# VH-VL binders against q9r0b6r508to684: the designs that were tried, part 4

Target 1, 177 residues: q9r0b6r508to684
Amino acid sequence: HIRSDFRHGAGGWQIRSMGVSKRPLQWSQSGLLLGLRGGEELSAPKKFLGDQRLSYGQPVILTLQVPPGGSPPPIQLRLEGAGLALSLRPSSLPSPQDTRQPRRVQLQFLLQETSEEAESPLPTFHFQRLLSNLTALSIWTSGQGPGHSGQVLLCEVQLTSAWPQRELAPPASWVET

## First folded at step 17 (VH-VL)

Design x05
Fold by ESMFold2, look of step 18:
Structure x05 (fold): chain C 177 residues (1-177), chain A 125 residues (1-125), chain B 107 residues (1-107)
Amino acid sequence: as target 1 above (177 residues)
Amino acid sequence: EVQLVESGGGLVKPGGSLRLSCAASGFTFSNAWMSWVRQAPGKGLEWVGRIKSKTDGGTTDYAAPVQGRFTISRDDSKNTLYLQMNSLKTEDTAVYYCTTDYYDILTGYYYFQHWGQGTLVTVSS
Amino acid sequence: DVQMTQSPSSLSASVGDRVTITCRASQSISSYLSWYQQRPGKAPNLLIYAASSLQSGVPSRFSGSGSGTDFTLTISTLQPEDFATYYCQQSYETPWTFGQGTKVEIK
C-alpha cells in the first residue's frame, strides 16, 4: 500500500491553488490541519501518482481526527490523469463511536466509476485510462468557515493496491508551516 | 421518495411480546443505519435503539429502559427493520417510529432524517 | 446521560409573530444538536442539524443558534403551518436524548 502518515510532517503534500503565491501547509504532530480556503486543494506527492491501475476497484482511505463537537467539512477526492479529470465522493459511511473525546474516523473512496460525484459522458474504461498515468491526486473540502468550533486533522492517506507494493521514489521534501 | 412503513402494533398484556416491522423503500437500505424512536401518548420523543449497516459491523445499541428486553434486527434481502419486544411493561405503551439514523461523516453529526408514520403499541392488563 | 430541557413548554402566538424556543443541555454538547417539528398526528420532521444548519427544503424563516449548553430555535415570521410541537435532540453521546417539547399554539 502507498501511505502518508502525518505524525512527522506534511509527507510531501502541498496546497495547490490557482494563484501565484504559495501558502505553506499547516501541520501538527497528530496530523495535517484541514482549513483550506476557496480554490485550494491538498495535493499528493509523486509516490501516489503514475501508473496506479492496480488500485482500480480498491479504496483510497483517509483517516481523520475530529474533536468532540467538531464539524469536519465535506471532502472530495479529485483525480487527474491521461487528459481526464474526475471527482469522487466517499464510498461508505464509517461508524464512529463516542463523541465526547477526539475521535478517529476513516473515509473510503473506492477507485471506480460508482464513486464519481457527478454524471460524466466519459469514454469507455475512462477510470482505468486515468489510473494508467495519474498526474494529480488531491483532496478538496468545502470549508466550514472560520466560525466553526473544533479542528479536523488529516492523520493518514492510504492508497490500496491489489498487488504487492511497487518500489517508489522517495516522497517530496517536507513543506514547512 | 424515501418511504418507511411500520406495522405490527397492537394491544398486549404486561409480560407479553410483540414484533414490529418497518418496510423500507426509496433508498439503499443495506447501507443505512436505522433507529427506533417511541412516543408515549401525549408525551415527548424517546430513542429506543439503533442498528448499524452490515458493512459497518451490524451492531446494535439500546437505551437503558429497554436493554435486555428489546432486540433490533434487519433483513437486507427484504429491506425490513425489526423490533422484537419482550417482557413488555405498561411504560412501553407508545407510538413506535422507525427512522434513518443518519451520520454525516463529513460534518460529524447524527440526526434522524427520514421517519415512518409510526405504529401504536398498547401494554395494559 | 445528557438531559435536555426546553423552554417554554408551550406558547400561544399569532401568524407573523417572531417565535423563540430555547433548549439547555446538562453538559456541553458543543454543536451536536438537532431540532424537529411535529405537527399534530404526524411524525417528526428534521428542521435543523449541527445547531444552525438548515435541512434541505426547510423554509429560511427557521434558524438555529447556540453552542455548548444553550441553544435557540427561531421562527422569524410564523406561518399557519408552523403551529406544531418542536423538539431539540442532542447527538453528542448515546443514548440520544430529546427535550420534552415546546407546543406552539394559535392565539
Scores: ipSAE 0.000, ipTM 0.479, lowest interface PAE 15.0, mean pLDDT 79
Fold by OpenDDE, look of step 17:
Structure x05 (fold): chain C 177 residues (1-177), chain A 125 residues (1-125), chain B 107 residues (1-107)
Amino acid sequence: as target 1 above (177 residues)
Amino acid sequence: EVQLVESGGGLVKPGGSLRLSCAASGFTFSNAWMSWVRQAPGKGLEWVGRIKSKTDGGTTDYAAPVQGRFTISRDDSKNTLYLQMNSLKTEDTAVYYCTTDYYDILTGYYYFQHWGQGTLVTVSS
Amino acid sequence: DVQMTQSPSSLSASVGDRVTITCRASQSISSYLSWYQQRPGKAPNLLIYAASSLQSGVPSRFSGSGSGTDFTLTISTLQPEDFATYYCQQSYETPWTFGQGTKVEIK
């Protein structure tokens, strides 16, 4: 697994407003603050990039903390590599909050070329090309809406990978070579 | 429902001034970025300028053709966006749209560049 | 300023057709690209943001792709209500700039 848990800092993540300006990443022990108006782009650090073919078909999991009565903002995962680009939508959305307490929710993005919303999904071969040389992984969000108490935080980002550790079993069978 | 209603358009002579208003409702205006976009008759869209929310600094940016002549401001207490247009030129003739981006965290709906229906400004001698 | 070059300026198509509109930025704008639809006498409506994110309520026949400098709006199966003018816009940096527009007309 490749993980950013933000327990010790921003972990190399960068934020850019969908507006005109870049702003410093706001980190706390609870996570990265998501709240820019106009949306924002969170760029993953290098450890998420490169040859990520061993993550094919596996989920990228974003753990968010949402305020009471709130929902996660619309989030899209943007992949770029080998001159290709693809956006992934969450495979599922969390249920509405039924309490008045902040809660953590998870959004899962399957690293696959298929999309229910895409008329012509990226062919598998090209998706593999993209993953083989992932040059950018970014989280696009509409940002936290105003007029509501609380903050939306990105608490963790996890990429599931079948990369074997030296003393462990070979890569998962779903890895295409 | 997000609503933007422009007003203040009309006929003005070159060199004249006009102030447009945009009444906003259906969202927390004070935290929204607001923009003006114009469209000359039969022409394309042209970005005029933008004002950020107070929480984001409240700064403004303008397109070069209107820089120094137009001023964007807002009154959050009135949920109103303004466009003060001075030294108007014939080429400023256009329908002026106010736009907003707003995310509703309760519904999850993102209103990126939601547009009003526009108000016509005609600059003619 | 970032110049947005939209192509074609107009096209004729029939209901059911696949329609493709392109937009090229004079410099990289990452994915800060939106597509709008404007029907005659109406205000523009957002279709796509962040290059490929479908705005809520927009039919799935609309899709956006691209990053950097080259972007594409695709209508997989043109519907009667899709005859309109389409615009791309970059929001990477101010001034936010639009493409010249593409008028999709009935063949």
Scores: ipSAE 0.006, ipTM 0.588, lowest interface PAE 10.2, mean pLDDT 85

## First folded at step 18 (VH-VL)

Design y06
Fold by OpenDDE, look of step 18:
Structure y06 (fold): chain C 177 residues (1-177), chain A 125 residues (1-125), chain B 107 residues (1-107)
Amino acid sequence: as target 1 above (177 residues)
Amino acid sequence: EVQLVESGGGLVKPGGSLRLSCAASGFTFSNAWMSWVRQAPGKGLEWVGRIKSKTDGGTTDYAAPVQGRFTISRDDSKNTLYLQMNSLKTEDTAVYYCTTDYYDILTGYYYFDYWGQGTLVTVSS
Amino acid sequence: DVQMTQSPSSLSASVGDRVTITCRASQSISSYLSWYQQRPGKAPNLLIYAASSLQSGVPSRFSGSGSGTDFTLTISTLQPEDFATYYCQQSYETPWTFGQGTKVEIK
């Protein structure tokens, strides 16, 4: 598995704010603070990128901490590679929250093209091509948040992979951003 | 864009009552903790009280000078915060601001990130 | 209640000056300290939270430091729009309390 648990830092994650509320990435030992007042893009570090074909059909799991009475904001997972892009929706939604206490919830994104959670229909061949040279993996939050009762944290990101991290090839640099 | 607009201020005699309103827009009001902060003419800022969101219990806290006389409430269906002021005193004369509160669930950091423009309350005989 | 004392109560400065305002708490408040700016006739605006965290949209010439009982707001290079009154506020325990304010005036 490839994992960011944020216990020792932001782990190379970067943020781009797309709404009115522009802010730098905010890290704590418990996770990254998610923006609740505007759309944001959290970009994964290089260890999540490269040849990820062995993760085909496997989940990307986001662990979130939500405040009492709160809920995870709408989140999409965006993948880019080989000149292709794809957005995924969560394949599983968290159970209803006990409004009396904060909780951790998990969102799972299945890495396959033929799922209902896929925003863009890609043929299997092209999806595999994308995974073979993953140049970007990002978490996108909506422009609307749960309000001002507390904060939502990204506590962990996990990509299931059969390859050791040291054997992952870096992505090709033909994508300009 | 977050907007907070206070209203209801005016002149009132000591012992009188007044109700202030704060109309909120640009965010999910029902999930917001809200505070009132006042400022006497030519003086500093003074926290008046706070109300939590319904999901967080909807409880209220007040500063000692207004405890028992002021009541903070909210109508989430109208995105409106209220401050009921009873038994008003001359020292209650101030511009009253409504604020949005931000709460850090990990550390307990709490601050006022948005403010209205305020409404003036004058208590005078 | 936690008492917050700012120093100085007022100061005169020129554009381009380095300005330092201090805030002292009557007891340790860790880093539960915010700074606000209030221009004449306007509502306060949040500048710094958690003692040293810059609020989004606030110019980088503003900075906060300190922990425990002693805190500092610094304006590295004073700009015309920075002439205002500044307040510290503790959020360590209720009731929330403000410093008495520091008025930064034109020299």
Scores: ipSAE 0.073, ipTM 0.650, lowest interface PAE 3.0, mean pLDDT 88
Fold by ESMFold2, look of step 20:
Structure y06 (fold): chain C 177 residues (1-177), chain A 125 residues (1-125), chain B 107 residues (1-107)
Amino acid sequence: as target 1 above (177 residues)
Amino acid sequence: EVQLVESGGGLVKPGGSLRLSCAASGFTFSNAWMSWVRQAPGKGLEWVGRIKSKTDGGTTDYAAPVQGRFTISRDDSKNTLYLQMNSLKTEDTAVYYCTTDYYDILTGYYYFDYWGQGTLVTVSS
Amino acid sequence: DVQMTQSPSSLSASVGDRVTITCRASQSISSYLSWYQQRPGKAPNLLIYAASSLQSGVPSRFSGSGSGTDFTLTISTLQPEDFATYYCQQSYETPWTFGQGTKVEIK
């Protein structure tokens, strides 16, 4: 798995506005402030990019801290790669009965065609081709602005891989080939 | 700089309805979460309910005594918060304040930072 | 729901007195507590958040302390403008709840 947890910095994440322009992120030991303005995206660092085909059919998991009585804002996960661009909606929603206290919630974005915001005329196998050369992974949300009520922290981002973690090397009696 | 001005209070009979307005200025209203807090004469403060910003879903929540009878709404084009009060009871008699909700994500604390001067609602025969 | 109980409900004091107001929560609320001041005929104003942090522009004669269930607001040297009603408010969980208030009157 590839992850950012932000305890010691912004982890290479950047705000990108109207495509290429950017401004500084605000962070704390609790996470990144999701105070995005209109037209802004929170762009992932290189470790999330490249060949991510092993993540097909697996979730991107966002861990958020929300205010008491609140819920996560509307969030899209936006992907670019192999000359394609897609937007995804969350594949699961947090339980509303868990919102009475300041709490952490997870949003999952399943990396497959069923999670796309809207179908458009794209080439066959477009999702898997996009993941073969992922050039951007971005988080978009609206209306958050720094210092406004209802702010949300992004506490962790995890890109899940289907590659299972291998156990430690075999005992000395086993030969590796 | 921030100003909140309530209006629409008055005398109403039990079972009646009334709509309060709160005119906002000096901040970006469309980004704010807003609450109503009330104070019965000679009594303390009671939170009534909240509406989130439209971009956070525009959803509402309410204190139990008003659930199902009161509706909070907003018109971001007019920078105005509303409280529709139906099936009014004598225990709803209070000064009603509109407030801005503040959540300090860095410290995790939530409070009401700006308050209007209130409007009186009297529910009596 | 978290219930907040203030003590005393009222008190009489003179300018220059030290005043202490207590607030007790029905369950632990960590430090998720704020204090408000309401002068007669006016709306409330925030004094203290996070149990002990002074809001911008609040005089240093105001202080807050406590965590868990027991909290205090102290006015070290009462001034003429401090004759008001004081409320605690928990921000631990919805619904937000206030104490019943403590009225500080001129002796």
Scores: ipSAE 0.012, ipTM 0.545, lowest interface PAE 7.9, mean pLDDT 81

## First folded at step 20 (VH-VL)

Design z04
Fold by OpenDDE, look of step 21:
Structure z04 (fold): chain C 177 residues (1-177), chain A 125 residues (1-125), chain B 107 residues (1-107)
Amino acid sequence: as target 1 above (177 residues)
Amino acid sequence: EVQLVESGGGLVKPGGSLRLSCAASGFTFSNYWMSWVRQAPGKGLEWVGRIKSKTDGGTTDYAAPVQGRFTISRDDSKNTLYLQMNSLKTEDTAVYYCTTDYYDILEGYYYFDYWGQGTLVTVSS
Amino acid sequence: DVQMTQSPSSLSASVGDRVTITCRASQSISSYLSWYQQRPGKAPNLLIYKASSLESGVPSRFSGSGSGTDFTLTISTLQPEDFATYYCQQSYETPWTFGQGTKVEIK
């Protein structure tokens, strides 16, 4: 597994605001601050990138802390690599919870070439090509969500992988060596 | 299989207008930034302009020679990219290619990964 | 604008030859450079991106090197299908600009 738990820093994540409110990445031991007005793009550090074919079909899990009575904002996971791009929606959304306490929720994104929202799924070959040379993994949010007020934190990002982070998968079969 | 098919090219007089289309298939069109690149007969490649994805604002950028005369648009529901060319000049004569664009968010490089077959636009009196 | 200058404009080579094409930028573009191949009557194809990264599916006989202002595309062993025009393209800043092209012809 490749993980960012933000316990010791932002871990190389970068944020870009798509809204009127520009801000640097704000980090605490509880996570990265999200949910500010305007869309945001969080870019994953290098350890999430490269050959990630062994994560095919596996989930990328975002752990979020939402304020009391709140819900996570709409989030997309965007993958780019080998000249291809794909946006993923959460495979499941947490149920709303009415509580006076902050709540941790997990959003799972299956690394697959098909999504319910996509009119034209990326062919498997191309998706594999994308994963073989993942150049960007980013979390996109509108910065707005129904029912959330206060701070939303990204507490953890986990990419499930069958290989240790430091090991490289064999070259893709379609690449001439 | 990614396919880009340009159409709409033809002969037009200087000052005239023409609209090119690029029909995309084999990929999630709406996710991609798209560009037009042209090539005058016997000459090199020239970037014309781009349009970003809707999620990235859908904004457009143009090369100086076509700024104010050309308009790039897209219809994601039809998987189609357009190039509206107004006030055409003889120097606009070229094969026009539509491209899928790749950009590295982290490092910032930008290139054209897929190209259509091109459509010829001839501006002549 | 960043001007890209290729050298030579054309060259003649034989199958099996080592071919080297140079691209020079008018200013430093770091590694923001791509190479394209255009066969006669065809659309361009991406070969190299990020100065030295080989696009998937591109034969390993193609390689790119360089950084800053000077870049090189190398074909280690020229094949019949490699007779084409090659273009470099900078992605350092808009507008994106191409070199004038290098035509590799049969000797």
Scores: ipSAE 0.000, ipTM 0.570, lowest interface PAE 12.1, mean pLDDT 87
Fold by ESMFold2, look of step 21:
Structure z04 (fold): chain C 177 residues (1-177), chain A 125 residues (1-125), chain B 107 residues (1-107)
Amino acid sequence: as target 1 above (177 residues)
Amino acid sequence: EVQLVESGGGLVKPGGSLRLSCAASGFTFSNYWMSWVRQAPGKGLEWVGRIKSKTDGGTTDYAAPVQGRFTISRDDSKNTLYLQMNSLKTEDTAVYYCTTDYYDILEGYYYFDYWGQGTLVTVSS
Amino acid sequence: DVQMTQSPSSLSASVGDRVTITCRASQSISSYLSWYQQRPGKAPNLLIYKASSLESGVPSRFSGSGSGTDFTLTISTLQPEDFATYYCQQSYETPWTFGQGTKVEIK
């Protein structure tokens, strides 16, 4: 798996914006602060990019930390590759919780033909072609500024690979009488 | 920069009602949880209640002495927080402060970071 | 509910004095405690958060310590602008509760 867990730094993640002002990325050992302004995205470092076809049909997993009593804002995972662009919504939503302790929540984005847009006539080839040369992987949220709804930390990002188990040499075999 | 301005305080007889308003500016009001905190004359601070942002469910919590009598609401289109006070008692006499109920997730704690000037509510015969 | 007990309720001090105010919680609140300063006729201001961290712009003569149930605010060298009432507040669980306050007065 390809992973950013932020225990050793911001992991090469950056705020990408259509404006010229690039805000400093707020980071701690607990994660990256999600609180993006309109038009901003959180862009993944190069290790998530390139040929990621082995991740087709597998999830991108975001581990978030929400403040006590809070909820994650709506999140999209945006992909660009091979001249294509698309956005994904979470494959499942976490169960609602209202606790008085900070809590961790996982969102999964299945790398399959899910999007906000209508499915294309050849979705399998399009999605896999995009993954053959992934040039951007970005996180967008509707939250902005501090406030409790925008005070969610991104604690971990995992890109799951379907790398097959290595074929083993044949086991020892015996032929008896 | 950030401003919170309370209004609507005044003199009310026991059993009466009053509505306080808090006008907010200088921040994205709809993202914030908001609290009311009161201070009886010559006394200490007492938390009254809180309303969450709509994104976080918009729910309210109240201190026991005001539960069932006070209602906190918000109008995000007007950047205004409200406190409806019913069945007022003389014990409700206080300066009422509007404040942001802020959680600093990077430092891991809650506090009240912005406060209004307060508005006086006097409940007496 | 978490009850907060401050001591003393009032004290008199001179400019230059070292002042110590204590706050005790009725149960462990880890480090979820803040200190506020309220000058006469004004709204409170955040002074210290997370038991020991100074809010931006707060002079270094202020310090906080403690965890669990026992907390201390210290003013190392009292200045004329420090004559005020000080409140601790737990942020461990709602209802948010304050200590009764400590009024620091001029001798």
Scores: ipSAE 0.312, ipTM 0.681, lowest interface PAE 3.1, mean pLDDT 83

